# VH-VL binders against Putative hydroxypyruvate isomerase (Gip): the designs that were tried, part 32

Target 1, 264 residues: Putative hydroxypyruvate isomerase (Gip), of Drosophila melanogaster (Fruit fly) (p36951)
Amino acid sequence: MALKFAANLNFLFTERATSIAERIRLAHQNGFRAVEIPYPEGETSDVVSAVKETGVVVSLVNLAFDKSDDQLRFGSTSVPGSEKLFRSQLDATIDFARQVNCGKIHLTAGLFKGGQESDYTKTYTANLKIAADSLRASKMIGVIEPINKYAVPGYYMNSYSKAAGILADVAADNIQLLADLYHLQHLHGNVSKTLEEYKALIGHFQIAQVPHRHEPDVSGELDYGFVFKALQEFGYDGWIGCEYKPKTTTVEGLGWVSKLGYTL
Key: E = the ipSAE of ESMFold2; O = the ipSAE of OpenDDE; V2 = 0.75 times the mean of E and O plus 0.25 times the DockQ between their complexes.

## First folded at step 14 (VH-VL; framework fv_remtolumab_arm2)

Design M5 (from L2 with light chain Y50W; at its last look DockQ between E and O 0.61; V2 from the best seeds 0.74)
Fold by ESMFold2, look of step 14:
Structure M5 (fold): chain C 264 residues (1-264), chain A 126 residues (1-126), chain B 107 residues (1-107)
Amino acid sequence: as target 1 above (264 residues)
Amino acid sequence: EVQLVQSGAEVKKPGSSVKVSCKASGYTFSDYAISWVRQAPGQGLEWMGWIIPYFGNADYAQKFQGRVTITADESTTTAYMELSGLTSDDTAVYYCAREATEYWTGYYSTHDFDYWGQGTTVTVSS
Amino acid sequence: EIVLTQSPDFQSVTPKEKVTITCRASQSIGSRLHWYQQKPDQPPKLLIKWASQSFSGVPSRFSGSGSGTDFTLTINGLEAEDAGTYYCHQSYSLPYTFGPGTKVDIK
């Protein structure tokens, strides 16, 4: 009924804190009941403690990354030859997600850096089928996200049509679409019809204003007053990720919540 | 290639101020935080504060709060550190350093100091 | 404010031997610990980031380990050019802090 907002901690509170654990505390202190986080490699214990201390919901965890590899810095799921790495990353991410009671993992696709796209699609589909089984055993959902070329050049998963085709081939009800409205506007537009078209596939939402990826209430291409009403009528009862670049500071930019008629 | 080039050595009187510049090149200036670190003769490294040029906000170590101002000018890709109320205890080499940050990509930042300026010697003498 | 301590303060080492430098944090900092080498009259240079990741161009004789509160920098086979002062640095929370340094001399 009411929309629920989570702080994406790769974007919010970045001007105030460096560690994810400290950003969790800041999000809680500023009224957020939920967060989205990357896999917190090298600091999982501190993040688990911060979640227990604050009681925040972890609404989404990104798949663990190999930050040292240029092709894998945005995920391994589609990358041929990385299948054993993907399984190791998935296992580690599921184990962490269980400790923080997170039921959703973003299966980040990785970068297309050359070779045959069909090999990437084959790898992606196969890895998603395997992930579906592992995630179901843990009562979790995996999500895949079409991302526009201006945000992540070369990202493999860059089309709603491609995503829908792959999800049909995977044929698992716990592998779903992440609809980030910032990327959706860049990739497709026609927001109301697009949301209706993909309704059955969508399992997570994220928001930012277009084109500069700031707060929902800054001047831009999307009328978030209208869009939020559409999301309420959509019947989505999960968390909406606030994945935007603060125009000034995170806290100074939170006025949109109350201005648009919502609460954290 | 990433370069940080600092302004030249300064000799200052007690009670005055100093402003050190740090010109950055070889990367997107606004995407990387810049820290200022000083080192008194024969002593260790002391963090003074940072700025993220995108935000334009700075944060400071408590020891320097009220005396230090860190700024950034995107048009010249230059960061500045100004320290006021100088005493002989402020005699040091002042460094700027770029932080390893990855903003706005969903890719979290490590914040190690991967590139450093050559240092600016500030001498405060009676 | 997170306090970092280092041990030893000073170490004089025979060439080709192993150097071990420890850094201890006053609270858990995960893997957000970084190591720098400083030679006389030069700025510090990054050696190891994220507790154990070598920075580009750093010789393989340098390695880092640890997590949480206890961290180690190891130089396996000390070279004459490695003489200098070594600092640990935490990036877990502001204010950032450094260890007091470990000076390494060649015997």
Scores: ipSAE 0.712, ipTM 0.871, lowest interface PAE 1.7, mean pLDDT 93
Fold by OpenDDE, look of step 19:
Structure M5 (fold): chain C 264 residues (1-264), chain A 126 residues (1-126), chain B 107 residues (1-107)
Amino acid sequence: as target 1 above (264 residues)
Amino acid sequence: EVQLVQSGAEVKKPGSSVKVSCKASGYTFSDYAISWVRQAPGQGLEWMGWIIPYFGNADYAQKFQGRVTITADESTTTAYMELSGLTSDDTAVYYCAREATEYWTGYYSTHDFDYWGQGTTVTVSS
Amino acid sequence: EIVLTQSPDFQSVTPKEKVTITCRASQSIGSRLHWYQQKPDQPPKLLIKWASQSFSGVPSRFSGSGSGTDFTLTINGLEAEDAGTYYCHQSYSLPYTFGPGTKVDIK
């Protein structure tokens, strides 16, 4: 099975363009057939146009966020008291995703700022249940992602075991786990066994080298030659998000694809 | 506290070059882009170009292509703007400004100029 | 490049009055519009980022609104210290561009 790679436009082409729409065009120009994007706050129409123009697949869209609150820019889904906000963000994201024919939404959890973690868990679980119903009606999948503290200090969803527990409680087949190998390595290591353990829950993959989050072929903790073969054996047929920081420029770094024996 | 401190005023002859420095402090230098903006006397603001120190990647406004060079030294947390082929039209106050980019997170960046240098006056006269 | 226009070019205002400055973009820029205040012999200072978010330390009398192509900076109750030139700035695409500025004087 050939692996498919999508450009994560939070990280790629950021040195060349500021708008998501322009980054989509750059991704397309450089051979990408799919992109992952943040919710393009205020720029949805431009992104829709860029997607139509280029024909790229939008493989993942992050949940809409509150631009007015720095605390909530990483999500509101787990934040007690933000249930109404979450619902509005979910609706907005679904509406946008529909416009670009994206079937997968990253339900960002938000930051834990203190208090009782159980309250965040309760809120997160309840909101994910709501999301499951809404996404199902739109034939979409939601994913949750454990994120390490070095990347996002205080992120609520910071454990694979935590994620598994929450997914068990949510009990919806259209809410799945996003396994970012960069985060997985930082959080737990033991990549092969961890992937095996959570295989049934994983619905999306993203990649970056560790510890500096660069291209897969950059020297680091992970052997991506091995990892990619493992993913092929895993049977994953979805898009793999290239969520790495280019070491120099995005374009100069894309040589890893051919170097490792793959194509975009 | 974030601070950008620029080099002193320059007086240059037509045809010469000027290099302005911008010393950054109070934050992780490599994680934020630096833009250069100039302002002619009594005029508005004009963006010249930017650099992301971590990547060493610079981009320039078309108007200045081939004549401006923006660089960054991470060891000294200093950005530089060199402008060659100076004419009287280049007489202006030159500012460096930090962009709100937060490249370490990769999340949505607004690229507003949240902190500015004090400005460097460059006068080009025969 | 994206062209920004501002209105008015100049206004003289009595203290405590409401001031409204508009900025229009030649194309949609979402919310990537920022407002700066500049006083004589000083660099610009950020007032509003991302169309409507006040920068740290900015008095509450300053507010921003708008999206797409039309934006507004409002000063609710102008103070004497608010005299200066106000610029809008777009960061939607390169090259970055600024509005021509609106000069606000105190009567």
Scores: ipSAE 0.876, ipTM 0.930, lowest interface PAE 0.5, mean pLDDT 95
ESMFold2 (binder alone), look of step 14: mean pLDDT 92; pTM 0.942
OpenDDE, look of step 14: ipSAE 0.874; ipTM 0.928
ESMFold2, look of step 17: ipSAE 0.351; ipTM 0.670
ESMFold2 (binder alone), look of step 17: mean pLDDT 92; pTM 0.942
OpenDDE, look of step 17: ipSAE 0.856; ipTM 0.921
ESMFold2, look of step 19: ipSAE 0.693; ipTM 0.860
ESMFold2 (binder alone), look of step 19: mean pLDDT 92; pTM 0.942

Design M6 (from L2 with heavy chain T105V; at its last look DockQ between E and O 0.53; V2 from the best seeds 0.00; counts 0 for: pae E 2.5 > 2)
Fold by OpenDDE, look of step 14:
Structure M6 (fold): chain C 264 residues (1-264), chain A 126 residues (1-126), chain B 107 residues (1-107)
Amino acid sequence: as target 1 above (264 residues)
Amino acid sequence: EVQLVQSGAEVKKPGSSVKVSCKASGYTFSDYAISWVRQAPGQGLEWMGWIIPYFGNADYAQKFQGRVTITADESTTTAYMELSGLTSDDTAVYYCAREATEYWVGYYSTHDFDYWGQGTTVTVSS
Amino acid sequence: EIVLTQSPDFQSVTPKEKVTITCRASQSIGSRLHWYQQKPDQPPKLLIKYASQSFSGVPSRFSGSGSGTDFTLTINGLEAEDAGTYYCHQSYSLPYTFGPGTKVDIK
């Protein structure tokens, strides 16, 4: 089974392009057949046009966000008292995702800034249940992502066990786990066994080298030659998000694909 | 309070180089990009380039390629712009400006210049 | 590069009158158009971001509209303190570009 790679456009093609629409075109020009994008506030129409023009698949869209609040700019889904905001963000994101035929939404959790963590868990679970229903109606799935504290200090969703517990409580087959191997390594290591343990929950993969979050072929803690073979054995047939910081430029770094024996 | 404080005025001779600093405070330095914009006397605004501290990479307007270097020091939360091969045409007020970037959290970044330095006057004369 | 033009270049306005400034882009830039005010010997200040969103602390008399290629900054009831030069800026693609500016004087 051939692996498929998507360009995460928050990280890739940021050197010469600022609009998501332009980054989509750049990704396409450089051979990508799929992209991951944020919710494109203020340029949804342009992004739709770019997707149509290029024919790239939008493999993942991040939930709309509120940047005016330090806590909410990392997501609202788990934040007590932000239920109404979350619902509006979800609706907006679903509407956009539908326009670009994206079937997967990253439901960002937000920051834990104090109080009772149980309240965040309660809120997160409740909102994810709501999301499950809304996404199902649109034939979409939602994914939640454990993020390490070095990348996002205070991020509520910060462990795979926590994620598993929440997903169990949500009990919806269209709410799944996003396994970013960069975060996984920071959080738990033991990548192969961890992936096996949570295999049934994983609905999406993203990659970056550790610890500096560069291309897979850059020196680091993970042997991506081995890891990619493991993913093939895993049977994952979805798009793998390339969410890494180019060590130099995006284009110069894309050599890792062929170097490791793959194609875009 | 967000502040960008730039280094003082510079008087330079043709052919020399100038390095302007921009000290940022009141926010998480790595969460925002820094752009440099200059303005010649009585003229409009011209974007020179930018740096994203989180990535550590800079990009420049074609006009300044090979002549400008933008760097950032996260430890001191200071951005720098060095311009070499100065001519009288480089006489201008140079501004640093902040742009919101949220790449690392996967959110849409904004690219408006919400905060500006006070400007650094660079005069190039024989 | 994307070229921005502005109209008018200059206008002298009586206080409390409505001021309209237009910015046109050489190609569609969606809503990635921002407006700045600059007073003499000061850096530019952000007024409107993304075509129509007011920046924090900006008086309500300032508003922005438009999308694609045509944008408008409106000052409903010009105040004496509003004298200055107004610039539009596109952040759709690199290099970033600015309009040539519109100077607004008070009669």
Scores: ipSAE 0.305, ipTM 0.746, lowest interface PAE 2.5, mean pLDDT 93
Fold by ESMFold2, look of step 14:
Structure M6 (fold): chain C 264 residues (1-264), chain A 126 residues (1-126), chain B 107 residues (1-107)
Amino acid sequence: as target 1 above (264 residues)
Amino acid sequence: EVQLVQSGAEVKKPGSSVKVSCKASGYTFSDYAISWVRQAPGQGLEWMGWIIPYFGNADYAQKFQGRVTITADESTTTAYMELSGLTSDDTAVYYCAREATEYWVGYYSTHDFDYWGQGTTVTVSS
Amino acid sequence: EIVLTQSPDFQSVTPKEKVTITCRASQSIGSRLHWYQQKPDQPPKLLIKYASQSFSGVPSRFSGSGSGTDFTLTINGLEAEDAGTYYCHQSYSLPYTFGPGTKVDIK
């Protein structure tokens, strides 16, 4: 199947617009049929309206954040003592996702700031089991993402083996792995074999070039011509998140789509 | 820690141009937008435009399109605003301000102006 | 572009009393409304960001509320040093715009 690309709106169109609603309109105007968005704190109604106006698919929503606390600004899911906050954030995010017909929520882990890692793992596993039940009731899946230390220092979920072990313990088929190929290359490498190793767990993909996190076709460590063919053979028929820093502007940088043989 | 220091006051003749500098320190210059805002005597605040130094791209309010140029020099961590074709209506204090953003992070940004320069008075008189 | 209006234009207030300033947007801007204080001969200073979040170091007597099109800045227990002009600012879309300002004087 041909690959389908979504604009990640924390990264794309940021040079043209500040609100998520305006970025949705820009993504639509520039040929994107799908987007990935953060929980749009303080503008949920405007985002719902923009989605209705444009008809874009919302392929992924990030769990709501608490920006006022450094440990929690990258998620609460693993953070001991934040269980009530996590439940509140999950409920709010599910309610929003339902309004935009989004079936995937990124359950962002949060930062390890000291203490016992085993307490974080216990909290993470317990919260993921709770999330699995809530998400299933809404016909949604949750995804967890290993993130490399160069992008988010101290991020709790920082290895594919840790993710796989936790997913096995959670034992829910609607909690899956988000394979961001930028992070995967930093954390593990050997992309083709790694994708095969984790195939059964992967429920979402994101892309950027390594090491500078620009467009797939800039010079770098990954041959996206080869990698995209591997994703087609993988049998993935969902949206692939374009989570990269435009080297110049978003629109000027879209040439890779056609150059590599695809369309938006 | 974050600091924006602007160039000194200017007195200009009608028809000339002015170039105001804004030296930034205490943060990664290229990652944050800088806006320019002016204030005529006894008047409110008026946004003129912005630049994201990483991209080098600027955007301007319609009122100033064609007369204003906003640039950034990454090697000196300095932003510039140049306004041409000056008239007495351009007499104002000109401010630079940094946006409270962290581009490329995985959550929303507020885009408030968290740090301001001290202001540069430009007087246009014949 | 998005027009912001403020009310009142001017308010003379006895110390320790409550000051209320409103800002109205010409379209919904979510929570992307910020408040600044400007004292004579000084640059503006951020007070409240994102409708209701206090900026670091801002006294607790300052608070903000609202969303969509209607926003309020409240000074609960005015101090003498609070005299100045207060501006709202939207960061929802470019071009950014400011309200016309509300001048607060001590009676």
Scores: ipSAE 0.540, ipTM 0.795, lowest interface PAE 2.5, mean pLDDT 91
ESMFold2 (binder alone), look of step 14: mean pLDDT 93; pTM 0.945

## First folded at step 16 (VH-VL; framework fv_remtolumab_arm2)

Design U1 (from M4 with light chain Q53S; at its last look DockQ between E and O 0.56; V2 from the best seeds 0.00; counts 0 for: pae E 2.1 > 2)
Fold by ESMFold2, look of step 16:
Structure U1 (fold): chain C 264 residues (1-264), chain A 126 residues (1-126), chain B 107 residues (1-107)
Amino acid sequence: as target 1 above (264 residues)
Amino acid sequence: EVQLVQSGAEVKKPGSSVKVSCKASGYTFSDYAISWVRQAPGQGLEWMGWIIPYFGDADYAQKFQGRVTITADESTTTAYMELSGLTSDDTAVYYCAREANEYWTGYYDTHDFDYWGQGTTVTVSS
Amino acid sequence: EIVLTQSPDFQSVTPKEKVTITCRASQRIGSRLHWYQQKPDQPPKLLIKYASSSFSGVPSRFSGSGSGTDFTLTINGLEAEDAGTYYCHQSYSLPYTFGPGTKVDIK
């Protein structure tokens, strides 16, 4: 059926609201039925209340991570020596995800800051196997996302072929690929064939226009009218994360939804 | 190194306006909101409003709505606060402060005021 | 608007003793409560962010605790340079608000 869109609250409604809970309320007030959120460190009860009040679906939660440590501020999953921290962050994130009925956690990889890449890959694979077991016990899936160097310099998970190889080694059906079309175009291009190539692995989508990461309908490299039809043919029935920088305001920029033939 | 440098002290007559500048350096200007906070003599801190330079969008405390205008110029990395219809109750030190919120990453999305300008004394006298 | 109250209004303290300052919010604000120190004729300086995290370069004698509505700043072993006024600030929602301040003097 028709595509379903979720507001990514690290990006949308940021111009008027400082807390994730208030951004949830704004997203609901403006027609979104679903959101994507970071683990709301120090605010879990407020966010649980906002979700209950509004009835929004939480389609994705980012793994808790240590924003104060330069190497760990984009996740711990691949970082050697952080295995105990990763396990604690995973447990906290799963507990929160249960409270908001979210079945999908982004297992953020972290930064490569030196040493042997093979040690990172070993850590990443081992931690993903542990995550697979913990997530399965809660009927959840984990997703991993290749992220381009212009958005997050030094991010460990930075290629689709690397992701596919690691997923094959993890060999767990509940650890899947997050295809952010903004990153996919920067990292790989040839979007339609790339989606076909990785179809069996993909469990989540996010969108933004290329190159400036604005709304899907601004001038750019991707024709989202065509791309959305490809996603419908893909057979994806989950939520698509709207992870873009509003060119003006969030609400003023929502015209693309109806213009491209969809509804929130 | 993050630095906010404000314009110098001013003496104004009632009914006039004042415009205070805040020059930012040492970080990506558009990625962080700038708040304006004032402090009357012997009094506490009072938030006036903010601007998000990326959007060029400002929001104000209700008390100042209609009298305050906050703007930002990305080319000079400078924020401005203009207050009109001055009375003696507006005599205060006016501060700009950077908010700890790097938009788009969630990194330091706490909105504390991590760096402050030196303050601009505005005196309104008959 | 979220109202912040502070207690005490004023505290005169012998060097090396402990100072405790409380801040109470009129509604739940999670951990979005921050503490600043202001010395006479100077801008405020961030001490503690997000209820309990020390800002860079802040001496370890300063600590913060609390969540929800009740927050505490502690100075464990007051030094002469710590005299000044301490403010709490919430960043949970606009408009931002500050507590009325707690003045700390050295005896």
Scores: ipSAE 0.619, ipTM 0.832, lowest interface PAE 2.1, mean pLDDT 92
Fold by OpenDDE, look of step 16:
Structure U1 (fold): chain C 264 residues (1-264), chain A 126 residues (1-126), chain B 107 residues (1-107)
Amino acid sequence: as target 1 above (264 residues)
Amino acid sequence: EVQLVQSGAEVKKPGSSVKVSCKASGYTFSDYAISWVRQAPGQGLEWMGWIIPYFGDADYAQKFQGRVTITADESTTTAYMELSGLTSDDTAVYYCAREANEYWTGYYDTHDFDYWGQGTTVTVSS
Amino acid sequence: EIVLTQSPDFQSVTPKEKVTITCRASQRIGSRLHWYQQKPDQPPKLLIKYASSSFSGVPSRFSGSGSGTDFTLTINGLEAEDAGTYYCHQSYSLPYTFGPGTKVDIK
């Protein structure tokens, strides 16, 4: 099974373009057939145009978020009191995702800024249930991602076991786990066994080397030659998000694909 | 505290070159783009180009392509803007500015200029 | 390049009055519009980022609104220290561009 790679445009091609639309074009020009994007606030029409123009697949869209709020800029899904906002963001994101035929939304959890974690858990679970229903109606899935504290301090969803518990409570087959191997390594290590343990929950993969979050072929803690084979054995047939910091430039770094024996 | 400190005023002859420095401190230099913006006397702001020190990759406004070179030295956390072929039209205050950027959070990049150098006056006269 | 226009070019205002400055982009730029204040012999200072988010330390009397092509900077109750030139800036695409500026004087 051939692995498929998508350019995460929060990380890639940022050195040459600011708008998501332009980054999509750059990704396409460099051979990517799929992209992962943030919710393009106010830029949806342009992104739709770029997607149509290039024909790239939008493999993942992050949930719309409030950039003006320090707590909410990483998501509202778990934040108590932000239920209404979450719903509006969800609706907006779903609407956009439909326009670009994206079937997968990252339901960003937000920051835990104090109080009772149980309240966040309650809110998160409730909102994810709502999301499950909404997404199902649109034939979409939602994914939640454990993120390490070094990348996002205070991020509520910071554990695979926590994620598993949440998903169990949500009890919806269209809410799944986003396994970012960079975060996984930081959080838990033991990548192979962890992937096996949570295999049934995983609905999306993202990659970056550890600890510096560069390309897979850069020296680091993970042997991506091995890891990619493991993913192939895993049977994952979706797009793998390239969410890494280019070591030099995005374009120069893309050599990792061929070096490791793959194609975009 | 984030600070950008630029080099001192320059007086140049037409046809010469000027190199302005911008010493950054108080943050991770490599992770934030530095833009150069100039302002002619009594005029508005004009973006010249930018560099992301992490990448070492610069981009320029078309108007300045071929004449401007923007570089960054990570070891000294200093950005440079060199402008060649100076004419009287290049007389201006040149600013470096940090672009607010969260490239590596995976959520957003802003590219607003949240911190500015004090400016460097470049006067081109015969 | 994206062209930004501002209105008005100049405004003389009595203290405590409301000031409204508009910025229009030649194309849709989402919320990637920022506002700066510049006083004589000083660099610009960031006031509003992403159309409506106040930068740290900016007085609450400053606010921004708008999306797409039309944006507004509002000063609710102008203070004497607010005299200066205000610029909008788009970061939607390269090259970055600025509005021509709006000069605000105090009567």
Scores: ipSAE 0.738, ipTM 0.886, lowest interface PAE 0.7, mean pLDDT 95
ESMFold2 (binder alone), look of step 16: mean pLDDT 92; pTM 0.940

